# Designs tried in a protein design chat: VHH binders against p53848r504to814. Part 30

Target 1, 311 residues: p53848r504to814
Amino acid sequence: TYIMAIFNATPDSFSDGGEHFADIESQLNDIIKLCKDALYLHESVIIDVGGCSTRPNSIQASEEEEIRRSIPLIKAIRESTELPQDKVILSIDTYRSNVAKEAIKVGVDIINDISGGLFDSNMFAVIAENPEICYILSHTRGDISTMNRLAHYENFALGDSIQQEFVHNTDIQQLDDLKDKTVLIRNVGQEIGERYIKAIDNGVKRWQILIDPGLGFAKTWKQNLQIIRHIPILKNYSFTMNSNNSQVYVNLRNMPVLLGPSRKKFIGHITKDVDAKQRDFATGAVVASCIGFGSDMVRVHDVKNCSKSIK
Short names: E, the ipSAE of ESMFold2; O, the ipSAE of OpenDDE; V2, 0.75 times the mean of E and O plus 0.25 times the DockQ between their complexes.

## First folded at step 13 (VHH; framework vhh_ozoralizumab_d1)

Design k6 (at its last look DockQ between E and O 0.01; V2 from the best seeds 0.00; counts 0 for: pae E 15.3 > 2, placed apart)
Fold by OpenDDE, look of step 13:
Structure k6 (fold): chain B 311 residues (1-311), chain A 125 residues (1-125)
Amino acid sequence: as target 1 above (311 residues)
Amino acid sequence: EVQLVESGGGLVQPGGSLRLSCAASGFTFRDYDMYWVRQAPGKGLEWVSEIWPSGGSTKYPDSVKGRFTISRDNAKNTLYLQMNSLRPEDTAVYYCVKDLTYLTGSKVYTEFDPRGQGTLVTVSS
């Protein structure tokens, strides 16, 4: 299991002129500490740098601002002699293709896109042009401001186009018996499949892609828990559909899965913790659960403690 | 080099049976999901069957379920398709493919590109 450490490059971390360097140095020191904590127990660590908040209803920074916040830092990380570079994997949390391009130039390894390509139609082309880059394809609906109102999964995304669906570890009859209970994860699977199709059609290779079912994105707190429990279904999911008098078959089996439950509101709903920082202990438990249900990677804030949960 | 060589096709009467074989080489056969797909004259590609590496899990579309059986011999690096109760609509070129991840009526996405030559199955009275 891989651990992905969240690092938010916030406005408070950047100032004008000469203070920018000091800010980068400070951030780099924090990252060095994160790496040290993670590498104490793990062979490698992923640092996910975000220059723009992607939380539901968050104010979106401009592309220019996102670049200013993230790219110099990524460059500094990759050039740092204080980090074991062979053990540090760099990720950028961005849904913008231009930001992704700039990040790739300075040595990022992973593009973490919460939109699954929905927010920028050029993202897949960028990924396809860089076969060495890993792309996290996340599930969401709508946009940053509308997604939370779109948590209704009564209908499949492909609608009447679906012919058959399969869960490899479950027979069809059993799946049918669980049909009402698994609508959410199957819907998520189909919608991920749709984005997967678009990625592949645009030249992205399957081996570049990790799947994130998008905890907290167009999901209620209860749905997030259901998704975690049904990761085995997602990891073994395939389906067929009719398209223009032709059959389409999509197989998501054995694709790596990322889950990022860290400090999210659904945990707060359970523990009654209003402050996100107080959710670290519960996050540890949820992370352990994610791994138990087959997550290949977990995205967390508290790397030190979550590393213990993962190990 | 990955190679897949299909065989066993031929002419058969409706209701008849055929057994197709696929000889695999150039990769660790036992580690991969294997598939049969087919293309009827004038039609697009169609997924026909799937089998896991261990052979313990198989899947079929409704169009062939109950009539076709996929199997494998990992020691021989061979994939099989037993076809019973054949129908005229089963007439097609059948292809063996490795690790099918996405299929359309016109394209097959696998780790094996290009696909094999296929074997022709003709069901006719």
Scores: ipSAE 0.614, ipTM 0.848, lowest interface PAE 0.8, mean pLDDT 91
Fold by ESMFold2, look of step 13:
Structure k6 (fold): chain B 311 residues (1-311), chain A 125 residues (1-125)
Amino acid sequence: as target 1 above (311 residues)
Amino acid sequence: EVQLVESGGGLVQPGGSLRLSCAASGFTFRDYDMYWVRQAPGKGLEWVSEIWPSGGSTKYPDSVKGRFTISRDNAKNTLYLQMNSLRPEDTAVYYCVKDLTYLTGSKVYTEFDPRGQGTLVTVSS
C-alpha cells in the first residue's frame, strides 16, 4: 500500500495583511525531511502538493495564485540532489486543467483531481494527451458551494441510465442481504463509473486512472465510515448503462483505490471528543482500517505517526 | 430548500444576556456541524461558534470564549446561542450556518453562507 503525504504549499506568513510569497527553500527542506522519514519506513513515497492557502475569509485561490504557489515547488523538488528521485512520486492536488498542464511540464507524476473532471471540462483532454500521467478520479457532487447539500443518497440508481449492476464475489446472495446497507457505496460507484466513461471517451486510458470515493466530499461523517467499510464492494463493482443511446459496460474491478481519511473534524467525530493523545491514536487506527479493507493508497497528514500505526 | 431562521435578538444593556435560536429545515440537521457567525456594522462575517452533530464538541474564538454557549436540540432541529456578559463590540447581525467545511485536494476550506435574514443584537446603553 502506498503512502501519499499531504503537503500544503503556503505563503510566507511573516508579513501582515499583504501578499505573501511561498518560501520555496523552507518548503523544500520540509519535504526533504518528510521524504527521508517516509523512506526509512517505506520503499517509496508520494508527495501530494496543494497550492491553496486559506485566509480568514476562506476565499478560493485564483488559478494564477495556485500556479505561483505550486509549480515552482514541484520544479524545486525534481531538481533537488538531496532526494532519491526514483523513490519520490509527485502528485498535484488540483481541479484546474491549466494548473495540471503546468505541473506536467515540470515533472509531476499524478494529477489528483477532487472533482473527477466535474469542475473543468478540459481536464480529461490534458490527461489523455499525456499517457504517462496517472489521474486520480474522485467522487463529489455539485460544486464547492453546493456539495454539502447533496449528501442524501437514495436507494435508486442514478436516473434512467443504469441498466444492471453487479458485485463480483463468491456469493451474490451476500450483497442482496446487505442491499439497504450498501446504497451509498453503490451510488458512489455508479457516479464514479459515469465519470470514468467520460474520461475514456476523451482518450484517457484505464491504466492512467485511480479512483477515490471522496471521503468528506458530499458525505456526512457517518457516510465516510460506511465508505471505508465497503471498499471491497467498490473494488468488485460493475454495471451497464445507457449512454448516448448506446450500451456501455463499466467495470471497476482491480482499479486502484485511494482513501484520504485524515481530516481532523472527521476523526474527532469518530473519537467522540476524547483528548488529543487518544485522538492521535485513533487517527492511526482509522488509517490501518483503510488498508485492511483494501485501500491501495492512503492520503495522510502525519506520515511518521501513521506509518508507525500501520507497522 | 434549506432554510435557517434566526430569532431572539434585541436591544440589551452592556453586561446583559440574550438567547438566540435558529430553526432549521430542508436538510438532516443532526448530521451537520452548525455555526454561528456575525456581521458588525460595516464589517465582514466573523465566526463566533461551532458545534458538532452530537453536541459533544464546541469551539469559540477568544473574543467570546467563556461568555457565549452554543447548543443544539436535534429532535427539534434547533440551534441556540446563549450570550452572557454582552459588550458593545458584540453588536451585530447574527446568522446560523450549516457545515460549509469541505476539502479541495489537501486543503480545508470553511465558507460561511448565511441563508436567513439573521437576528440583530444591539448592545448599548
Scores: ipSAE 0.000, ipTM 0.215, lowest interface PAE 15.3, mean pLDDT 75
ESMFold2 (binder alone), look of step 13: mean pLDDT 80; pTM 0.803

## First folded at step 14 (VHH; framework vhh_ozoralizumab_d1)

Design m1 (at its last look DockQ between E and O 0.17; V2 from the best seeds 0.00; counts 0 for: pae E 6.1 > 2, unsure alone 64.2 < 65, placed apart)
Fold by OpenDDE, look of step 14:
Structure m1 (fold): chain B 311 residues (1-311), chain A 123 residues (1-123)
Amino acid sequence: as target 1 above (311 residues)
Amino acid sequence: EVQLVESGGGLVQPGGSLRLSCAASGFTFSDYDMYWVRQAPGKGLEWVSEIYPSGGSTKYPDSVKGRFTISRDNAKNTLYLQMNSLRPEDTAVYYCVKDLTYLSSGYTEFDPRGQGTLVTVSS
């Protein structure tokens, strides 16, 4: 299991209130510490740098501001002699293709896109042009301001689009007891598959893609928990659908899965922790659960404690 | 180098049966999902069957379900497709495929496939 350390280079961050927003040197020192903590137990660490908050209903920084916040820092990280560069994988949290381009120039390895390409139609082209780059394809609906209202999931297999669904060697439609209970994860899988198809059609290679079911994006707190429990289904999910008067077959099997539960509201809802930082302990438990259900990578703030949870 | 060599195709009457084979080399066969796909004249590639590494899990589209059976012998690095109750619409070149990425009638991405074997179902 890989650990992805969150580093928010924004004054308006998800959970830290901008505590990591400082000059490049200060930020780099924080990152060095994060790496040290992670590499104490892990062979490698992923540092996910974000220059723009993507929290639902958050005010979005301009592209220019996002670049200003993230790119110099990423460059500094990649050029740092205080870091074991061969053990540090760099990721940028961005849904903007231009930001991705700039980040790639300065040495990122991963583009972490919460939108799965929905927010920028040029993202897949950028990824396709850089075959050495990994792309995290996340599930969401709507946009930053509307996604929370779009947490309604239906059995699309009953519609005209989905023809067949598979989990392992079983047609999911033949599993009466499972069919209704797994509508959410199957919908998520289908929509990920749709984005996957578009990525592939734009020249992205399958080996570049990791999937993220998008905890906290267009999902209720209960749905987030359900998704975690149903990761085994997602990892073994395939389907056929009609598209443009043709049949399409998509298999999500063996694709790496990322989960990012860290300090999210659904944890707070359960533990009654209003302060995101107070959710670190519970996050550790959730991280353990994520791994237990088959997550290949976990995205976290508290690297030190979550590393222990992973091991 | 990865190599896949299909065989077993031929001419058969409607209702007849054929067994296709695929000899695999150049990779650890037992570690990979394997697929059969087919391409009918003038049409795109169509997914026909999938089998997991252990052989315990198989998938079929409705078009061939109940008629076709995919199997594998990992010791022999061989993939099989038993085709029963063949129909004229089953006429196609059949390919053995590793690492299916994406398949549709209009677009396909997989690595690799062999030269294929022709199956003709005609009265």
Scores: ipSAE 0.660, ipTM 0.854, lowest interface PAE 0.9, mean pLDDT 90
Fold by ESMFold2, look of step 14:
Structure m1 (fold): chain B 311 residues (1-311), chain A 123 residues (1-123)
Amino acid sequence: as target 1 above (311 residues)
Amino acid sequence: EVQLVESGGGLVQPGGSLRLSCAASGFTFSDYDMYWVRQAPGKGLEWVSEIYPSGGSTKYPDSVKGRFTISRDNAKNTLYLQMNSLRPEDTAVYYCVKDLTYLSSGYTEFDPRGQGTLVTVSS
């Protein structure tokens, strides 16, 4: 299992000693410490740099501001002699193709796109032109301002099948009622598969893609828990869809899966809406559950606390 | 050399049943996912069923679910498709396929190696 550590490259406030420093050298020092701590516990570490908030209803930084916040930091990390560059993997958390393009120029390894290509129609072209780049295809609906209203998932004729051995819960008594209990994860899988087809139509290769069901994006807190329990369904999900006037078989089997439960609002429902840093204590149990259900990568804020819970 | 030989097709009335067989050789059969696909006249290949190497997990599209059953006998290197409640739209040449392949584009490719077995459902 890989650990992806979140680093927000946002402007420092006038607060006393905040989470991050504003200047590049200070941010780099924080990253170096984070990496060294993670590498005592893990063979490698992924650092996910974000210059723009992706929380539902957040105000989005301009593209130019996102570049200014993120790109110099990525460059500094890649140029650092204090880091074992073969053990430090860099990801940029962006849904903007021009930001991704600039990040690739300075040595990023992964484009983490919470929109799965929905927010920027040029993203797939950028990824396709760079076959060495890993792309995280994430599920959401709508945009940042509308997604929290789009958590209703319909029971359609999905053209798929469900196997009981991939469901880890006790409320399903027989196979024929399984479809009602798995509507959410099947819709997520189908919508990811549709974006996957759009990606490969634009030249992205399957081996570049890691999928993320998007905890907290267009989902209620109970739905997030269902997704975690149903990761085995997602990892074995297949269906037939129409694309370009032909039927295509989409199979998500053996595609790596990322889950990002850390500090998401639904953890607060379990822990009674505790401060975001204190949610890190409770997040460890959720992370262990994500690993247990088959997540290949987990995205966390507090590497040390979460790493202890998965050992 | 991978060889897959389909048999068991024929003419049946709507509502009838057939059992297809696929004899496999040239590879370690028990290590691979196996598939049935079909090609109706004038159409492309359509996925019909999938079975995991151990035989414990199976998949079907809604068009055949509940009517078709895929199975395998790893000791005999043989794949089966039991088809019940057949309909005219099930008329096709049926092929067995070893494993799932992706084109360099990422699109799924089924690689039917045999000539298939014709199933005709007609009054």
Scores: ipSAE 0.152, ipTM 0.650, lowest interface PAE 6.1, mean pLDDT 79
ESMFold2 (binder alone), look of step 14: mean pLDDT 79; pTM 0.797

Design m2 (at its last look DockQ between E and O 0.01; V2 from the best seeds 0.00; counts 0 for: pae E 14.2 > 2, unsure alone 64.0 < 65, placed apart)
Fold by OpenDDE, look of step 14:
Structure m2 (fold): chain B 311 residues (1-311), chain A 124 residues (1-124)
Amino acid sequence: as target 1 above (311 residues)
Amino acid sequence: EVQLVESGGGLVQPGGSLRLSCAASGFTFSDYDMYWVRQAPGKGLEWVSEIYPSGGSTKYPDSVKGRFTISRDNAKNTLYLQMNSLRPEDTAVYYCVKDLTYLTSSGYTEFDPRGQGTLVTVSS
């Protein structure tokens, strides 16, 4: 299991109160500490740098501002002699293709896109042009301001285009009970599949793609929990659909899965912790659960303690 | 180098049966999901069947379900497709594919290497 450390290079970080927003030197020192904490127990660490808050309903920084916040820092990290570079994987949290381009130039390894390509139609092209880059394809609906109102999932996602659905060798379409119980994760899977198709059609390669079901994005707190429990279904999910009177087959089997439960509101809802930082302990438990259900990567704020949860 | 060599195709009457084989080499066969796809004349590729590495899980589209059976012999690095109750619409070149994750109506597949295929013609 890989650990992805969240580093918000934004003044308005909702989870850390902006404590990581500083000059490059200060930020780099924080990153060094994060890496140290992670590498104490892990062979490698992923540092996910975000220059723009993607919290639902958050004000979005301009592209220029996002670049200003994130790119110099990423460059500094990649050039740092105080870090074991072979053990540090760099990720940028961005849904903007230009930011992704700039990040790639300075040595980022992963593009973490919460929009799954929805927010920038050029993102897939950028990823396709850089086959060495990994792309996290996340599930969401709507946009930053509308996604919270789009948490309604139905059995007929993607309309009547879906013909067959499989978990392992089980045809879900023939099992009403199973269909009812798994409608959420299947909807998520189908929509991920749709984005996957678009990515592939734009030249992105299978091996570049990780999937994130998007905890906290267009999901209720109960739905987030259900998604976590149904990761095994997602990891073994395939389906056929009609497209232009022809069959399309999509298989998500064995795709790496990222979950980012860290300090999320659904945890607060359960524990009654209003302050995100107070959710670290419970996050550890949820992280353990994520791994138990088959997550390949977990995205967290509290790297030190979550590392312990992972091990 | 991954190599897949399909065989067993031929001319058969409607209602007839054929058994296709695919000889695999250049990779650890037993580690991969294997697939049969087909391309009918003038049409795109179509997913026909899937089998997991252990052979315990198989999948079929409705178009062939109940008629076709995919199987594998990992010791022989061979994939099989038993086709029964063949129909004219089953006429196609059949390909063995490793680790298929995406197939479009346009004939695009994410994982191509595939062999030369074997032609199955169902005609009275």
Scores: ipSAE 0.789, ipTM 0.905, lowest interface PAE 0.6, mean pLDDT 92
Fold by ESMFold2, look of step 14:
Structure m2 (fold): chain B 311 residues (1-311), chain A 124 residues (1-124)
Amino acid sequence: as target 1 above (311 residues)
Amino acid sequence: EVQLVESGGGLVQPGGSLRLSCAASGFTFSDYDMYWVRQAPGKGLEWVSEIYPSGGSTKYPDSVKGRFTISRDNAKNTLYLQMNSLRPEDTAVYYCVKDLTYLTSSGYTEFDPRGQGTLVTVSS
């Protein structure tokens, strides 16, 4: 399982209070330290740089400000002689296609898009033009300001356009014991799959895509726990749907999966802590559960402590 | 369909007490954070209290801490707010809210009151 270390290049981040925003040299030194800590325990490290908050209800930086916060830092990381460049994988946390373009120019490897292309219709074209780039297609509903009001998964949002569903290539109708217990994860899978088809239609290749069910994005705390437990279902899910006057088959089997449980509110419910920093003590146990259920990548704040849990 | 029905408001003198209730239906009440929020005349929404699904963890802003107590009865699908030592500044429409938002220490959150609310007026 890969570890993705969060680096917030924003003044609005809880975890940093703005210290990492001070200047590029200070931020680079912090990243060098983070990488060395992670590489003590792992063969490689993924650094996820964010220049705009993606937390629900957060105030969004302008595109120009996001570029100013993120792109020079990514460039500085790639130009550093103090890092083993063959062991450092860079991700940018952005939903804006122009930010993604600029990040690719300066050597990013991964575009981590919480919107799965919903927030910027040009994103898939950018990814398609760059076949070496990995794209994390994440599930959410609505936008940053509305998403947490949209956590109602009692009905399937794609409705009658979904024709048939399979788990491990077996029709869900023949799996009585799973139908009512898996409505949430199948709903998430269908919505991811719909965005996946749109990505493919725009020229993105399947091997570029890693999926993320979006813990904490349009989900309640109990739903987050169900998603973690049901990762095996998601990783073995496929379905047929109507699209563009034809029926298409969407297959999520063997797609790599990212989970980002770190410092989310639901960990505070488990631990009775609401402070994001205090949640790090409990995150190790949750991360281990994510790995046990089949997550291919975990996104964390406390790299050193979580790395020991993963290793 | 989610329904939240607030009750228990009224006119009370400064220093008095009121107990607000919220009857919940259309969802599994015991699975959700619940909140009280209020809106004073001509003002925006103000967070008043939060309670975790178990009822074991509660939070309050300094403006009401020590005077207000949130509680829940998961068997009856009911949320309560005990309001003591009431002040004229507590005059507002009070709403119960099912948690669809993330509440941070910095206050970045939105609430979506679904009920009509219950009016509390603190005046002599």
Scores: ipSAE 0.000, ipTM 0.207, lowest interface PAE 14.2, mean pLDDT 78
ESMFold2 (binder alone), look of step 14: mean pLDDT 78; pTM 0.787

Design m3 (at its last look DockQ between E and O 0.84; V2 from the best seeds 0.00; counts 0 for: pae E 12.6 > 2, unsure alone 63.8 < 65)
Fold by OpenDDE, look of step 14:
Structure m3 (fold): chain B 311 residues (1-311), chain A 125 residues (1-125)
Amino acid sequence: as target 1 above (311 residues)
Amino acid sequence: EVQLVESGGGLVQPGGSLRLSCAASGFTFSDSDMYWVRQAPGKGLEWVSEIYPSGGSTKYPDSVKGRFTISRDNAKNTLYLQMNSLRPEDTAVYYCVKDLTYLTGSKVYTEFDPRGQGTLVTVSS
């Protein structure tokens, strides 16, 4: 299991009122510490740098601002002699293709896109042009302002186009018997499949893609928990559909899965912790569950403690 | 290099049976998901069957379910498709593919490219 450490390069993360440019050294020092903590137990660490908040209903920074916040830092990380570079994997949290391009130039390894390509139609092309880059294809609906209102899932997300569904080690009849209980994860799978199709059609290779069911994005707190429990279904999910009088078959089997439960509201809902920082302990438990259900990668704030949970 | 060689195709009457084989080489066969796909004349590609590495899990579309049986011999690196109760609409070139991830009417996406030559199955009176 890989650990992805969250590093927010946003004004909200800085104590000095958003003076990002003068604080690269400070940020780098924080990252060095983060890496040290992670590498104490792990062979490698992923650092996920975000220059724009993607929280539901958050004000989106401009592309220029996002670049200003994230790219110099990524460059500094990659050029740092204080880091074991062979053990540090860099990720950028962005849904913008231009930001992704700039990040790739300075040595990012992963593009973490919460939109699954929905927010920028050029993203897949950028990924396709860089076959060495990994792309996290996340599930969401709507946009940053509307997604939380779109947590209604039905039997077939893609409508009547769906013909058959398959889950490894599960007979179709058994799946049908569990239809109502698994509608969410199947919908998520179908919609991920749709985005997957678009990615592949745009030249992205399967080996570049990790999937994220998008905890906290267009999901209720209960649905987030359900998704975690149904990761085995997602990891073994395939389906057929009709498209343009032709059969389409999509197979998500054995695709790496990322889950990012860290400090999220659904945890707070359960533990009654209003403050996100108070959710670290519970996050550790959730992380353990994520791994237990087959997550290949976990995205977290508290690397030190979550690393223990992973091990 | 990954190689897949299909065989066993031929002419058969409706209601008849045929067994296809696929000889695999160039990869660890026992670790791979294997599939049969087909392309009928003038039609797009269609997924026909799936079998997991252990052979314990098989899947079929409704179009062939109950009539076709996929199996494998990992010791021989061979994939099979037993086709019973054949129908004219089963007429197609049948291909063996490795680790199918995405199929459209026009293209198969897998770790194996190009596809094998396929084997022609003709069901006709």
Scores: ipSAE 0.775, ipTM 0.905, lowest interface PAE 0.6, mean pLDDT 91
Fold by ESMFold2, look of step 14:
Structure m3 (fold): chain B 311 residues (1-311), chain A 125 residues (1-125)
Amino acid sequence: as target 1 above (311 residues)
Amino acid sequence: EVQLVESGGGLVQPGGSLRLSCAASGFTFSDSDMYWVRQAPGKGLEWVSEIYPSGGSTKYPDSVKGRFTISRDNAKNTLYLQMNSLRPEDTAVYYCVKDLTYLTGSKVYTEFDPRGQGTLVTVSS
């Protein structure tokens, strides 16, 4: 039931007013409006600030530019007297450990890392050194330029390392009957689980971690729908694997789950809409479905229209 | 302060049976997932069983499925492991664990101390 409101601190922002007045004061005013829209219906709001596009095939801002775009804004949000600081949770959307470090210094609460630690080997160490920080561990494959070519899920990437798997909300016979239909979500669960173990081995605590199956990252539009439908499987998934000459039991049950359906291209296939703002309305219907299947947090662009779906 | 005290281990012949107990205190036992894990001589930790708070759902690795049965008595704050058809490969120190999400050979990750001294099970002769 948590709403995560997206705020782009990039030139390609088109729904939050950054087009005309991209200075910090203008951006802060936009954030105040987002917070008011969300807090009208909810007790708290999470603001997710991004200084670098993570869309497939997007051109990445330099680390210095990402810092310049995002860190002063986060500081301004935390210093504002116009925001109910006890109700506003700050997230930074970054895969760079040095950006995460700087954001922590200025009062961020959440590091939202679409790469699940894949793009920066120092990320888990940063999170482990800051036990009050929440970390969103997201599933993707490859890198930003290659990920949309890696949406083939017929073979499990962890192959021979996986020894057993369990789905705690189904009996053994139902799991066997559904195996061919659930290959995607089980593949995602195993890959998240492997990243999760690496985070734990680096000192990150389970209570710091939220998982995100990564809608639109290395997935086709039909696969995004399967993931939403199969969130109950992911939330009840566990497996054993061989790691470093030991058998490891990975249990994703009771892990908080984030879904980010907003403005993803697959919503356009469903609604036959091209305009990203019109996709925000249709996103509200998809968000309600995400909550119905058990998502604990949803990431959206259109806070006003989507807040009613989050209950 | 979480305390878990294992008991019931001993020496048993192959094909024999033992029942392990774990006395729990310092937390709300009836709300917790509970686990048995074991460590054979010179080996890492190995997951043995999982049970839900209600006692109605149990899970086992293939190595013990059909031979071991985990159970709990929430009124007595006690976890049990019934071990039947014991094999020499089952020789290990057995530990009960609270809220376990994964195991590696040298690490058990939890917010609480998940084990006491353990209880030794030796299957020989």
Scores: ipSAE 0.000, ipTM 0.406, lowest interface PAE 12.6, mean pLDDT 77
ESMFold2 (binder alone), look of step 14: mean pLDDT 77; pTM 0.763

